# Miniprotein binders against F-box protein At3g56470: the designs that were tried, part 6

Target 1, 367 residues: F-box protein At3g56470, of Arabidopsis thaliana (Mouse-ear cress) (q9lxz3)
Amino acid sequence: MVTRRRSKKKKKTKRKKQSSKEKEKYQTFINLPCDLLQLVISRLPLKDNIRASAVCKTWHEACVSLRVIHTSPWLIYFSKTDDSYELYDPSMQKNCNLHFPELSGFRVCYSKDGWLLMYNPNSYQLLFFNPFTRDCVPMPTLWMAYDQRMAFSCAPTSTSCLLFTVTSVTWNYITIKTYFANAKEWKTSVFKNRLQRNFNTFEQIVFSNGVFYCLTNTGCLALFDPSLNYWNVLPGRPPKRPGSNGCFMTEHQGEIFLIYMYRHMNPTVLKLDLTSFEWAERKTLGGLTIYASALSSESRAEQQKQSGIWNCLCLSVFHGFKRTCIYYKVDEESEVCFKWKKQNPYENIWIMPPLNLIDLPLFDHRI

## First folded at step 2 (miniprotein)

Design H4A_f (from H4A with E31Y R35D E42D D45Y K57D D64E L67W K71D)
Fold by ESMFold2-Fast, scan of step 2:
Structure H4A_f (fold): chain B 367 residues (1-367), chain A 101 residues (1-101)
Amino acid sequence: as target 1 above (367 residues)
Amino acid sequence: DPEVKEKLERLAERIQKLLEAIKRGDPEALYELLDELWEIYDELYELAKEGSPELADEIYELFEEVWELLDALEEGDPEAVKRLAEKIKRLLERMRKLESK
């Protein structure tokens, strides 16, 4: 495996600040009727929606209601050369630059429920980090290989939070390590390797209904049930066309999806039948939008077909050989490239923002 | 197309340097050359796609073989590495012939 080298430092970006004229503009609209207020607010970008929510209780309630309906995952790009991080909202096509010195030396491993799992390969430190609140929850140290995958079951604020990693040093055995909140140390379990002999790594992990699903680089699917301490390798392989350029696994409301990307043909979307453990191709997502990246994915059921992100695959990694971020509309078999840049697929990740954003350090709504 | 010809010449130069880096066992040089190759591929494939579907197919096959070469290197299979290097050289010659048509 060849890993991308650190890039040259990015050019400095000037900060935008709120002006006194914008405050006067907001005061003008404070007494609008409810229906007109909702029309005005529905046209505001997320940043301006957050600022509008600070005007008064009526505006706050209207803005929060719209955020509940229209909140989508955000994409975080990690800089290799400084402590800056670029946060991208694909629905608004806007960037926000953040500085997290507390993450210096850390790489991202996984994202779930608004939290990032970060790992420092020099100190072996594991850290849960919430980029919206800047809360940190340190975890016991663990040595991991550079390409070793890790996941967690839910937010670290829950007593049921479980850390999980899986590796195979030889073709003979699988080693699983887990950590429950308030445990004294990591639990290690060893299972006989029943995967193909030429397997060498796990590419993706998702958690669904109490089980970790692990996808190998050869397309084999294995599952680990921590309550039973049970490891099993499923017999079937997902059907794919030759020349696949990438594979993403995601979970939504108990369903497991697999997406094969191709350099010069349309993606294939497959769903796992949990009864037969067979993969079936899907030509529609039924309003579901999948946000896929190499390390983890998010999904959202869209309420309105008029949304530009309804029934879509939103990708932050290679499409063919292009290093682009794209929307792929599954029903229409069409794509829109919303951002192009050279990036390491392991240096970006989708994350769900919280619904209450007004008091978070991301935006300055007071000037 | 003079732009296609220029990019094909740059591609051939970078692949030659890639094969030399492999012979030297220089992983740092290998990574830089791969990054440059992917940039040339993106540009070249888009240009060829509209003007010469035959050339576009050859470009696609070339980069499939580059991925196979990288897999063979990871597995430590010197016979596969040699076979794939020769196949890549033959594909470049075919691409040059298609461009000159």
Scores: ipSAE 0.000, ipTM 0.194, lowest interface PAE 13.4, mean pLDDT 70

Design H4A_g (from H4A with R35L E39F E42L D45E E46M Y60K L67E)
Fold by ESMFold2-Fast, scan of step 2:
Structure H4A_g (fold): chain B 367 residues (1-367), chain A 101 residues (1-101)
Amino acid sequence: as target 1 above (367 residues)
Amino acid sequence: DPEVKEKLERLAERIQKLLEAIKRGDPEALEELLLELWFIYLELEMLAKEGSPELAKEIKELFDEVEELLKALEEGDPEAVKRLAEKIKRLLERMRKLESK
């Protein structure tokens, strides 16, 4: 018992010192849980968010599960005049200005799973870049035309990561180059060009269920299966309305969607039937939200029907001197448009933030 | 690389034979020529990785001109065959220079 009382007094003193250090630590991290709550607050009642934040300190797994449901893509803008970047969270309407000197001379090619694929046309260097961690993964050099599109299958941290590019240097043949993570060099395959003669470029590429889907500027869809080294051009074309001024292709859980934008008409959403390879117009997305940009797209299933982004197209447009983000409710045929910047045109791309963003000390979009 | 040199010389010889077939009016020879020119481009691109950006630009410009001449030939330009032959000779001379460097 004497030992028990001495141990208790020492434990009390140690507990007081530990609780003081823990309190200082918790005070330091109060802004981090609040930042996470702000990321999801538009989807959850404040009372439930506060309770979740209190639990999240103790139960990170539950917090991660919640973020998987509620995390939205962010828009990253690339300056054309310097190496500055603007990261924009449309749910919070907050921006963060960043400088990445390691990306000097690089242009963005594609975005997937929180990673950017960057290309330097002067050095022919390819680089995977994570803007949230600043991790860099260099890839073997590749000669590419200025308008040539690239894609990848998943994060470069996976051994299953596959880089893909397609081009038509000669009007009769298509060239496909692929690179598996940790390979020594690029693999090249040549196929007969069965696309129309007025085909100029491939505009959108998405990866779904082990194949790359490639959309041309004329609306032709082709697919490449790297496991079979198989190239095929699908016979059907999506129906188009006159005056289309933009086109985006997206993938969600094995489903392929195509969005046509118009200057004076509502967007048209089409879904590919993977059995017949026919396109069908959709007047609802069943709770899906699609984030579309010229170089890549993201999508998410919304859980709250009262959310302002339920059944919504979130479209980033840069044209002339203006940057615009458009929210379009597919089932209501209603549009909410807001201007991000009046001057200084930028290249832009959607990127999915990491689930543990609140745990990253170097990144805070609130400030 | 001795293997690359041997491959490029075989492609050059085949191109000469295909050009003669095109002059005789063989429509299959045009598709074969395009395929051989594409393989030559791939070999030159691999070699250009170790070269200067200026060399890579010259190779691309030569290939762009060849593509335009092939389109003109397909559309019935009677002088396109002669211009194509001259461009192919220039491309082969460029390949030989890369082999010697």
Scores: ipSAE 0.000, ipTM 0.273, lowest interface PAE 15.5, mean pLDDT 65

Design H4A_h (from H4A with R10L R14F K17W E32Y E36L W38K E39F E43L Y60E L67K)
Fold by ESMFold2-Fast, scan of step 2:
Structure H4A_h (fold): chain B 367 residues (1-367), chain A 101 residues (1-101)
Amino acid sequence: as target 1 above (367 residues)
Amino acid sequence: DPEVKEKLELLAEFIQWLLEAIKRGDPEALEYLLRLLKFIYELLDELAKEGSPELAKEIEELFDEVKELLKALEEGDPEAVKRLAEKIKRLLERMRKLESK
């Protein structure tokens, strides 16, 4: 059957006139004076600012320039059974499934400033990986024990980036290895072990004000200053109730916090007094939200009590093969449990996305 | 004895780094200088508790010089800083002689 196009000239002219009128209204709205556009956009919450940035290029540019980015940390899950990983934003309840073949055989060691430190125990290769850009920065090989902890001071794109690891190969001595950007090899320093005789391992490392703070499984705190090549064991121990099943240390604006988790009791939150080196229990975080994971923790100051994540511990918990994310409100002593529908064992770590996230390949998949 | 000697060797090294940092005159070094002074202060306090009366006197003098250096750094007087650094260097030399005994 041969169907010829029926030209409805009168309706086409009327439709064209209506479409032109609608285009004129749209162009007038889009071409608002810059001062009025900025005034409207500056009053939008982040979610609405992101939506407004999709209207046109002019609005996108205005939204980006006026956007007050309080980006929350993302949770990364690494499968123990395959080479897949998942990025999850708890504030927007959005996830992104990713596959990176170059990470095959690597385990996660640490997270800071939007970068992961990855280690391959078979090749002894160290790799910085950015899951938001997919950038890789390989580092010189280093033999490490399976339970050996690592940290770094800042993003590997900085010439001031310093890698750090600490171990007690012999019970009499602490061995510290550091790597500075552009060095030819690792620097090794050996110090007398002045930690308690029942010291077994280091559980947590944080970097603050040029110093690495290292917490042992016995609650002893030590510091390493790489600029001075100085190792010191600090007095005082955190008050810890028996039966703890998790320990997380984090740094926020020069302050150091320690969280003990319990199976049948509320978490204990402690803050280090940097003058006395004594731990004090905190019943409120003053609007701070701590994102806790075994290898690294992130923190963020929230300005809105109604954000749902104000004064909160955000915890990733595994019970058998079931994965849950728990939001514990410190001042209310209450839990909000969010259960994810995947039943495979995972390693997990919190990561802070970059402030320029909107310019990155993953941005458009989140709005 | 061995523990006191080790702390004196660390103190001498930190003071040398402090004097070298002062000579460079780097304004970005202020936080680095303050960290060095804090570690020197802590070592001096430990040595004062562990040492002999002769060592305690030298440590008290060094402690006072460190406090004057902190004040000079806060006031931003480069001539006072250099003058105090020379005093600290002389005091350190006296402490090294005391250690070697």
Scores: ipSAE 0.000, ipTM 0.335, lowest interface PAE 14.1, mean pLDDT 69

Design H4A_i (from H4A with W38K Y60E E61Y E65L L67K E68W R83E K87L R90F R94I K97E)
Fold by ESMFold2-Fast, scan of step 2:
Structure H4A_i (fold): chain B 367 residues (1-367), chain A 101 residues (1-101)
Amino acid sequence: as target 1 above (367 residues)
Amino acid sequence: DPEVKEKLERLAERIQKLLEAIKRGDPEALEELLRELKEIYEELDELAKEGSPELAKEIEYLFDLVKWLLKALEEGDPEAVKELAELIKFLLEIMRELESK
């Protein structure tokens, strides 16, 4: 019970002095053994981990190390009627709302290295956007169909950044357009389409070791090497069971994975042998967690088998009128479903947050 | 066959003139372009009947390109103009290959 009298504003200010006991507690807290510090910090949600990283150099290093281990991709939801965006962290089951009026009229095309590629179908403007820094890098205009896929090789801050899109106007020919950061204009190349006659669209694009891998709606895989201006269709098709309800392709450290979804059975995971170009089914991911959506995929390696995100698929799927995210443990044959608002499958994407979050406008106390 | 080669050379020349008209962006050329592409389609169908199985397969690719071009132009899609120019360049390359066979 403490009552403060407000009848006079001229009271002597009571000065608090730091006691030697308080100083000892503070020094003991900072000088925790590394193992105990990691155990304490590992129990903190991301926002508290970021705050803890500001305490001192030792805590900063421990927090950053744990962020390297525990940082998972975030899901971005794009509001259709509002310039608001929702970021969701699946590891901590927490979300936050952001407003990006500068993205009004833009749709998302691709995500890589913490950057989004955005396209305005009314103006034909292409824009790289970093949601964590709010940096914008405009690119030369390009006409694209609504469902046309686009990818890039690395962050637009690099001079080696390459934009890539592929389309087919007939079953017999494909058109590839590329843009290097230092180019004056888009480069166009046309190739004979050696994909099957029942090909309709390109569904997924991943970049790995200088090559773009393009997956069709029929499961055919093609590759484009921009350095050689070389297009090739791989002879084999990935084996799939009847009744597949979608597919996702992802890249992790030079390895290419393909995930088939089924309405009434567990997903299957295939890995491409880059030497033989044969697909092999995988029963384990060796601690890898894959975050997949219609536009792009992210991955995270986990070394601790006891982690809830070890050997997992987190799939952003559209089923009927419901937009859901399915969390599936590959080795446990278990499924957990997260339900979001009814959304177009192109209105959300996975993005990898940067390791140094403390300096970002996202966590600014000024709003 | 020298007669088939001569017909392909004439088609390539006609397609090249259409490419030049498209590059100029002439809206008055649209109806003429549609008429010319329909005539080219009919000539490719006749050539497919005269050629070897290998030549017939190459001509099938030309048919598909011309069909797509006709459909895009008939729908009046101005966004297709850049794609149309690139496809016509490819059509000319294929016809050059056929002339060399």
Scores: ipSAE 0.000, ipTM 0.147, lowest interface PAE 17.1, mean pLDDT 66

Design H4C_a (from H4C with D34L K38E F41Y E45D L48R E63L E67F M70W R74T)
Fold by ESMFold2-Fast, scan of step 2:
Structure H4C_a (fold): chain B 367 residues (1-367), chain A 107 residues (1-107)
Amino acid sequence: as target 1 above (367 residues)
Amino acid sequence: SEEIRKLAEEVEKLFREMERLAKAIKEGDEEAVLELIEELYEIWDEMRELAKEGNEELAREILELYFEVWELVTALEKGDKEAVKRLAERIKKLLEKVRKLAEKLKE
């Protein structure tokens, strides 16, 4: 009995001292200088970064600041039968189905900085839509052809937001229409058509360093500088192998990439030299992952080689009358590494989620 | 060419939209816009046929007309009566310019 009481007392005393040491370590960890805290948090994958941001306000601020660089793109799926959309986070494998009646009759045109540009071909109404907040910013009407492409420079919450569309409806002229977010009307500019005579459409538009880059169905690259009201057709053509069945252009931190998809061979990645305006094939993306779809593309610089998304292409392609997402590892020259299991009957587009994701009540961030 | 045909289809769609918006406005000046659209339809067939012959000068005037009609449609939708009046006057001047060019081409 006495021996048993002494053993229990020693065990309780040791447990109390260990708890005290653990509390000291925990307090020291919470009170780390900001630089060291950022270094530790920068090594966490997105899932653990979100968990870390729930610890306290200082950690929340540090985690959110790092998400500017490390947030992965999500997929949006639009129903063709109703006014619903699905938000899908591939890193968490979580989805959220939402209904928004105000999107009735609208089709998606472009995605940038967490916003979508939507167009109603029956009313000619343009609408910026944030699928995470459900905020809407209506824009002045614009009559557009069915297959006409459009883009914007940044979020409509900025006074520097510029809408852009380009059309060639005559063999002689290029028509460019631009709209600044708080203007009363669209600006129209006309330039001589210097593209090939068999040019029919613009396939891809990206915005980089104040300039819109436009790729045609014939492989011609043109640029529009809105500050100079200047249109120029570049002399080079991207080298491609016969039988390409998909083309995606993306921008990452001032660099422009072009991806050709093939039915019977691995995709090729080209990078534009902004000095010479020549395309060069790339065998590695240096840790970059490109998320490409027909209407727009997103990209992410990956810090860890073992993240599973390091140096990859994530391509939304038309396959057997269904739209699927296919993964390719650029470094390994591998065939299809992974297919998204969901066969998508909906129109889809990549979008960058907001930095304060944990503050959104629509997402279960703790699972 | 297919490009001229596509332009003609786009201009005709804008004319129909201009007519629809004008008929929806019940607070004055809609009669002037409707008179303008009738005049545009009358001359459009001649402009379309002449444009097929590849005349650069006429092609430029047709493209300018497309822009002015588009701006007028936008002004009508916004209810900007001053812009509608100004654009209607510009379109009338463009129509006179097209008539003079058509006469020159017949020479």
Scores: ipSAE 0.000, ipTM 0.156, lowest interface PAE 21.2, mean pLDDT 66

Design H4C_b (from H4C with D34M K38Y F41W W44F E45V L48E E63Y M70L R74D E77K)
Fold by ESMFold2-Fast, scan of step 2:
Formats: structure tokens, C-alpha cells, sequence
Structure H4C_b (fold): chain B 367 residues (1-367), chain A 107 residues (1-107)
């Protein structure tokens, strides 16, 4: 909302001014050599790094520099009671409880670039929400079926932001609705259904290089290019072992990955060859860590093996049972770490925090 | 011809599925309503394709019926009972028009 943005900007300005005053106040007491400061701060978990950045401008600059390298996705757990939410940092194995009354009655649909897309099934209201700034951007209403998926291309603060959903899949036709920032209404496009004759639902949607990649429950991959208003169904199907219990698709720097989960076997990791449109199994991710949930995914390339996460799958609540977060090292096969919390797989989502967390009201650690 | 026979079969499927939809609406079974809407959309699309090969007027009426059914789904989700009643009456009239036009193709 505009009113909340103005309030947050005032708080950010005060915080920067306070940081400058703190530098003047503490230079006599906390004047550490830069190398020693880097050594101390590099050993702090994210929450303490954020606190340290509030001490003075020199500490702020050091902490922000480290966050550019070491920021990982956070997991949000949604509660239907009291608008209570848990943020979980898997790299530090820590959680934080938050309260978002503005999300009452909304369910989460998608996450990208630090923003959540929320939907109210009773009012048909669509809402972009940033949990770090608490900014809200309402979108035009749209009726959505209970099994319908929706995605967006980038932050709603960009004029390039595009909402995308497949509203119906019939025997012969597929109906797609899109909304561009500042449009008066949703755009409807109808295409021939070139999927299998069996009814298909879309399980996963990712955006990459200007195109939406849509994965069906049967393993069909379809592409929607909004610039060309073009729909295409790719040939072939990903190979999978019998008895898969979950499927996750993610994007990293133009590359598309697919993960099949099994109850009693190692995950299968596949990469799409964009030239042949064939899936190939991968035994290493080359330092990439994939954060996957039912509604969306995030990925991060680790520069060094110094963190506890490298070449790893971080998976949330893929069974909706006792499993909350799984670390699986792709190249080592046998190391898994489980967190146990019973929750619906559609009531959690990964989100990337912004680099300038310390300037945001959510992380104001003043009394 | 074979095309006319297939169109007649789709019209009969449409009436059966509309009766099931009416029952599901009365019972408040939202999941059944959604499943039946998907089946109705498949029937409408097949009927439109078959009609375009032999009768543009019938294809237009089928498209209009499809739009009214989509509007009914929106009204149901909003809980707008007055709109549901109004749309149900319109849909009944359009179904009779579609049936009569399909029967004329057999002559």
C-alpha cells in the first residue's frame, strides 16, 4: 500500500541517520581493523549479521557485503490460525515467528523476487505481498479453481511484471489469462490443446528468459511466450522411477531442473537440454543448491564449499506428513537431515530475502 | 452423416451433464461442481468444432451457451443466488435452442 510504503521510507531514513550517529558514537569504543571485523562478522548467522549491521556504518558496509555472497532462501510456513507465520532459515536451522493480519483469508499461490502472490477464494482478490517491507499491491479480481496455479515474471514494482495462469484445460483447447502491470483488465488467449488426451493439470510453473515453463501432472512440458502470444508443447517426457511421491521444477540462470522424490530411494535430478528438449539425469549440481516446495522454487550457486550447503536439495513438506525440511547432498547421496512438522505442502513456500534487510521494518531490533 | 451423429451424441451428453450439475449445485458439493464444469467445457468445445463443419448458426449458439455456463460458475463462487437463478433460466433456453438446431441438421 502507498501509506505503508511512506511509513517504511521514513523508518529507513531514520535508521540510516541513526547508523551514521552510531558510527560517530562508537568509533572510540569499537574501532576494529577491517580484516578483524570481516572475520568476526563472517562467523555470525544471518539474524546476528543483521543486528551487527545496525552498530555503525563500517559494520553496516561489511555486513551487507557478506550478505551479497551468503544470502539463502527462507521458508515461510503459513498458519490458518491467528495469521501466524514462521520464517525458517535452513542454513542456520533457525526460525522466527511473525504476524501478518493483512493476509487474513488469503492463500499463497507463488513466490518470486522477494514477493508473494496471495489469493482470497471468498472475494477473488489477488494481492502481491512483500513480507520484508509489508508492502501490498492489489491486483484485479479473478476467479480461480481450487487446483489452478498462477505465476508471475518479476516483482510487481516493475512495469514488466506479468501475471500468468491457465484457467481451463479442455479436450481441444487451453485458455490462458495474463495481466500486465497497469492494464485495465485480464487478457484471455485460447490455444489448441496439444497435450495428451487424458486430463492434465499443471503442477509447476517457472519463468525463464521471457517464457513460462508449465509442467503437467503427467510430465508434459508446455511453454508460453507472452511476447509472441505463443503456446507450444515440447516433445518427450522426463524419465522417472515408479512410485514417485513428489515432483519439483526450478530455474537457475536460464537452466531448467526437475526433481522426482521417492519415499525410500534417492531423488532423481534431471536437467532440460534446451536444444533437444530432452531431460538428462544429473549426479552433481556443480555447486548449485535448489530450494523446492509445491508452489515455487528458488536456487542459489555457492561460491565455496565452506557453507554447510553446497550441491544440495532443500525440500519442504513434500509429503504433507512428518517431514518439513530435507537436506540431500546430490553428489554424496547418503547424507539427509530431517525436520519433523506436520503441514500441508501447499501451506509453505520459499522466498528470497533482499540484500538490504537491515533497512526494513521487519528486522528492526530496537526494543 | 457421421458428423451429424457425433453432434447428436454430444447434445445428449450435454443434457445429462447439465442435470448432474443442477443436482451438485443443490447439494452444495463444490468439488463435484468443478469436475462437472470441466466435463461440460470438453462437450462445448467438441460441439463447437463439429458445428463449424456444418452450421455456423449452431456454432454461435453453442459458444453463447458456453459463455453463460462460465458466468454461472463465477456467480456460484461469489454466492450470488439471484444471479445463479437468472443464469440457470437463460441456460435452459439456450439448451433448447441448441437441441432444436441440432435436430434440424438431421432433416
Amino acid sequence: as target 1 above (367 residues)
Amino acid sequence: SEEIRKLAEEVEKLFREMERLAKAIKEGDEEAVMELIYELWEIFVEMEELAKEGNEELAREIYELYEEVLELVDALKKGDKEAVKRLAERIKKLLEKVRKLAEKLKE
Scores: ipSAE 0.000, ipTM 0.133, lowest interface PAE 19.1, mean pLDDT 68

Design H4C_c (from H4C with D34R K38W F41Y E45L L48R E63W M70Y)
Fold by ESMFold2-Fast, scan of step 2:
Formats: C-alpha cells, sequence, structure tokens
Structure H4C_c (fold): chain B 367 residues (1-367), chain A 107 residues (1-107)
C-alpha cells in the first residue's frame, strides 16, 4: 500500500509538471515528424484540414497531401432557379447552394481535372469554368446538337488540352471535331460509319493514354487517336444481362471500366483488356471507388477498408422517370446518398475539387 | 400497354413541336428554331427511355427525324437556302410517318 501511495504521488507530481509545460506543447506539435503529422491530420474533416493548412508551410504541405489521398469527387446539380447550383460532398454528406451568373444560358457537357466544359446553345459559345476558383476560359464557337457529346483531355491551363466531339449526322459518316489550345480553328475529320444502323448514339466518352474511347447505346466501343487521326470500331462487345437501365464508362490509371445498372439486381462491373479488347467481369474493385454520371466519371483509390467509400459505386442513376444519386457497396446493399426531383440525367455531373481550397468563397460556411 | 400509350402521347408532342419548327423556318425565326430543338431534345430523351422497352420501328423513325432536324439546323447556320428547303421537305415527310405510326399504336 505504501508502494502504491508513492507511485500515485509521483504520477500526481508528473501530471502537474505536464500541465505546467502544456504551453510549450503547441510549438513542439508544429515541429512533429512528417509521418506523425500525416497521421494526426488524416483524422481531420475537410474544414479542419483547410484551417490546419493555414498554420505553416509544413502543415500546408501535409494537409494538401492528405487532400490528394482523401478528397472525393463532388456532385453538382443544376437547379431549376437560373444561375443556381447545388453542390453535394458525398464524403461529408453535406450540400451547399452556389450562384454562378457567369454560367447563365450555359449547359454542362463534361468534367475533368476540376474543370467544367459548358456550352451555350443560343450563342454557340464554349466555356471552360472552374466552380472552385470561378476562372473562365472561353473557347472558339462551335454549333452542336443537343445530344452531341464532348470531352477534353486535361485542364485548359495546359497547352496540351484537346477538345473533342463526335457525331453521326448521317448514318453513312462519323464526324469528329477537335480543337488544340492556340489553334485558329476547329479541325474536322470524317470517317465511314461502321456502327449498326439502329437507335445508336454516343453516350460515354473517356480519355486514356492519348486516345478517346466512345461508347454507343448498343455497347459498341470506338476509339479516336488524334495523333494518328485514326478512327476504329473495336470488335469486343460487353456481355450484358437483360433489363439493364443504365450504363457508365470510367477510366482509372489507364484502365477502362464499364458499369451496367439493373432495376432488380446489383450493378455489373466490367474491365476492358486493352490487348484483346475483350470485357471481363470484376467481382471486386480492389478498394477503388467510382463516381459516375451520364456526362462524366471520376474515381479514387481508397486505402482503408473502414472508410465508408471502400470498394464502392457512387452513381447518378435513372430508375424509370426518377433520378437519384445512389451509393452501392460492391459486396453489400445499395443506399441513397442524395435525392432530387424532376432532374434530367444530364443536369448533374461529378467534379474533383482542387487541392488549394483555402481562399475559395464557397467554403465560408466550412471555414 | 401503359408504356405504348405514353409513347404515342410523346410522339404526338414531338409532331406538334416539329410543325412549329417547320413554320418558324418558313417565317425566318431563327430563335424559335433553337427553342423548338431544345423541346425536341427533351422529348427525344423521354422517347429513348420508352423505346428501350417499346416499338423498334417507332424508335428508328424518331431517330431519322432527329437526324434530319440536326442537318437542318446546320444548314441554317451556314445560310444554305437550298439545303434548308430540301431538309424541310424531308422533315415534313418524316413527320407524317411519325404521325401515322402514333395513330396505329393507339389502335
Amino acid sequence: as target 1 above (367 residues)
Amino acid sequence: SEEIRKLAEEVEKLFREMERLAKAIKEGDEEAVRELIWELYEIWLEMRELAKEGNEELAREIWELYEEVYELVRALEKGDKEAVKRLAERIKKLLEKVRKLAEKLKE
């Protein structure tokens, strides 16, 4: 009992000394080794991560690094109110309303690397827009049909940015238009239509390893190589179970995935073999989470199985005339992330937020 | 079926929008043409979803109609009066085919 009394007295004295040195803790904490700092910051929600990044350069670098690791794509909904948008963050399960008067009269065409490609059907103006910085980069005018799909290769801040569109105005020919940064005019290329003559439209476009992959509503996959000015229709057809009610194509680190949605069964995930051009069914995503909508897709690799976004599909889906964002775990039951009424599948798009969020007005409610 | 009935109703709506488009082109109203093509696009999306489980012949005729309307807007952009006249005549014929198919489906 005397030994226990002395041990307790020593602990009480050490506790008082630790309390007296608590004021020095803050300076020691700022100078933590990078690996320990990463571990601490990885447990912070986005708003606290943004605040923490303002403390000093080392914390800023650590916080930005963790945003690369833990930042998920956000879903933008185009509201019924002119110039208003709803932004949804699935990782935080939070939404906010934004007002972008600069997008008045524009519709969304594509999303990549934090940028939206917007089109005004009345003025024929194309505009790159960054909703996080509000930067605008206007592009040369182009007349487009309302069902005509567009894509781009990378952020418009890069000199290698390439705009791409494909259409079949007559069933005899495919027309491809491309625009490279600083070109004087759009380049037009015409190819013979080798696709089936049915209800055949280009529904998904992804860019991977210098090539645009274009998927039709019948499951035909075509590719366009802008360096070779080459158009080819690939022989492989994805195996599809009857009763599919949605199809999404996505790219991740040079791999191409195809997702079929069904009303009465779990989604099917297929991966393209780029050597054989054959589709193989995947029963697991290996920690990959795919965010897909009618116009664009995003993806991220998740490191922790404890994360609610491990091995998941986050899909903007069409169930008859209902639109909803659905969260599916590949091995579990689906759950609804967010609902909206009377939305067109083309009125929403996934976008990756930038790493430098500190100075952005849209985060005033989080900072 | 209920789906066939809805398909017929959407085809009739598409027909009315195409009649307005043809009239606007004749009257030289470019702005009305753009507004009608937006309405046609929305009807097209709804028809496409119904056509996945519906009549293949109707889906094909609607696709051909949309393709001709697309060419017409392109011809208007270029100021090609001969192409506009030719395409307007083709659209009128396709519109009549779509109408006859819609009437047949109601039966």
Scores: ipSAE 0.000, ipTM 0.231, lowest interface PAE 15.6, mean pLDDT 67

Design H4C_d (from H4C with D34L K38E F41I E45L L48F R60E E63D E67L M70L R74E)
Fold by ESMFold2-Fast, scan of step 2:
Structure H4C_d (fold): chain B 367 residues (1-367), chain A 107 residues (1-107)
Amino acid sequence: as target 1 above (367 residues)
Amino acid sequence: SEEIRKLAEEVEKLFREMERLAKAIKEGDEEAVLELIEELIEIWLEMFELAKEGNEELAEEIDELYLEVLELVEALEKGDKEAVKRLAERIKKLLEKVRKLAEKLKE
């Protein structure tokens, strides 16, 4: 009995000392000078940065500022056998498994501004899904062929959000469908088929400066301007046929890039001249890092030249029988690192995490 | 060169595996077809490495062969038996072209 009383007193004394030390540490962290706060927060991974942003207004502002500079895209892998999803953060080289029952029966079509466009081929249901908030925005149903691509211009929370797809490519005609916010139904437009090959599939779609650029599997580039309801096939073609181990089109600040990778060869980067519509090979990205997959791409202007992701391609490619995420330095012509998973090119997509997110569903689930 | 000699050996090996693939397709043995496709990709990788060291034209023909194999995999997933037969015939013709090019390089 006496022994129990003394043990309890020692434990209470330790708890009081620990509580006082915890209070002192907490107050010290809140009152940290701004330059030291930025140094501490800059070393935190995205999840911990988001948690830190919930501490107080000063920390929130510092964390958001650093996220603007340092946040990299995440790669999502989709399982076809269950409703499991894997997120890969290339900056931390860490994977996290998630389960989204809301997406049961859906396949991914496109990613932009932190939103996924999902399609159910059995119900013809379309929905926007935000994996960070779990928000769902359903869209009017549309029948889509197995190989049909769809894109959107910006987040569905914007009044300027526009959905775009090419619904059919016949010998004589191309049929385009668009959906604008506040529309009653899908708009259908028909144009003469001027592509060099019939039944060409569209492999890549990017949105830039109010227009959609569509790349075919034969290397033909088409342009759709929704404001003019105008479709054109551009005359220029890449010097080498797209259709090696990977072909990716990306947009950064009005510039259009084409990346293709041959097995055991260095990736080739081409840039579109918007005046001549000719492709020109690039040996440097000027500090740009491109994150590319078959369905979407993201880009990041790197500020620090000595960063491991300066002038880098982060590509989800098919290498052997496996999907590989490779990191390639364009100006050094060298691979930095790689990770791999057995996935097809249509079952993975890059997504940019939002800057002002306090809670993530993945905070409570880690591998 | 040593690379051209090894390439000729790999081309002969690939033709034998293509004959096995054609037989499996005729017999409707879908499991054997998938296994043979994996073997063909391994042979393609070796041929591509040998070609890129010696001849860019040959490397391009071998790269085109790989694209046809990917289309064959897609046709198998869709259960399109007519597309599978058509693609197998195109692959055979590309292999004959590769063999002729390799023979020309030996000369």
Scores: ipSAE 0.000, ipTM 0.117, lowest interface PAE 21.8, mean pLDDT 67

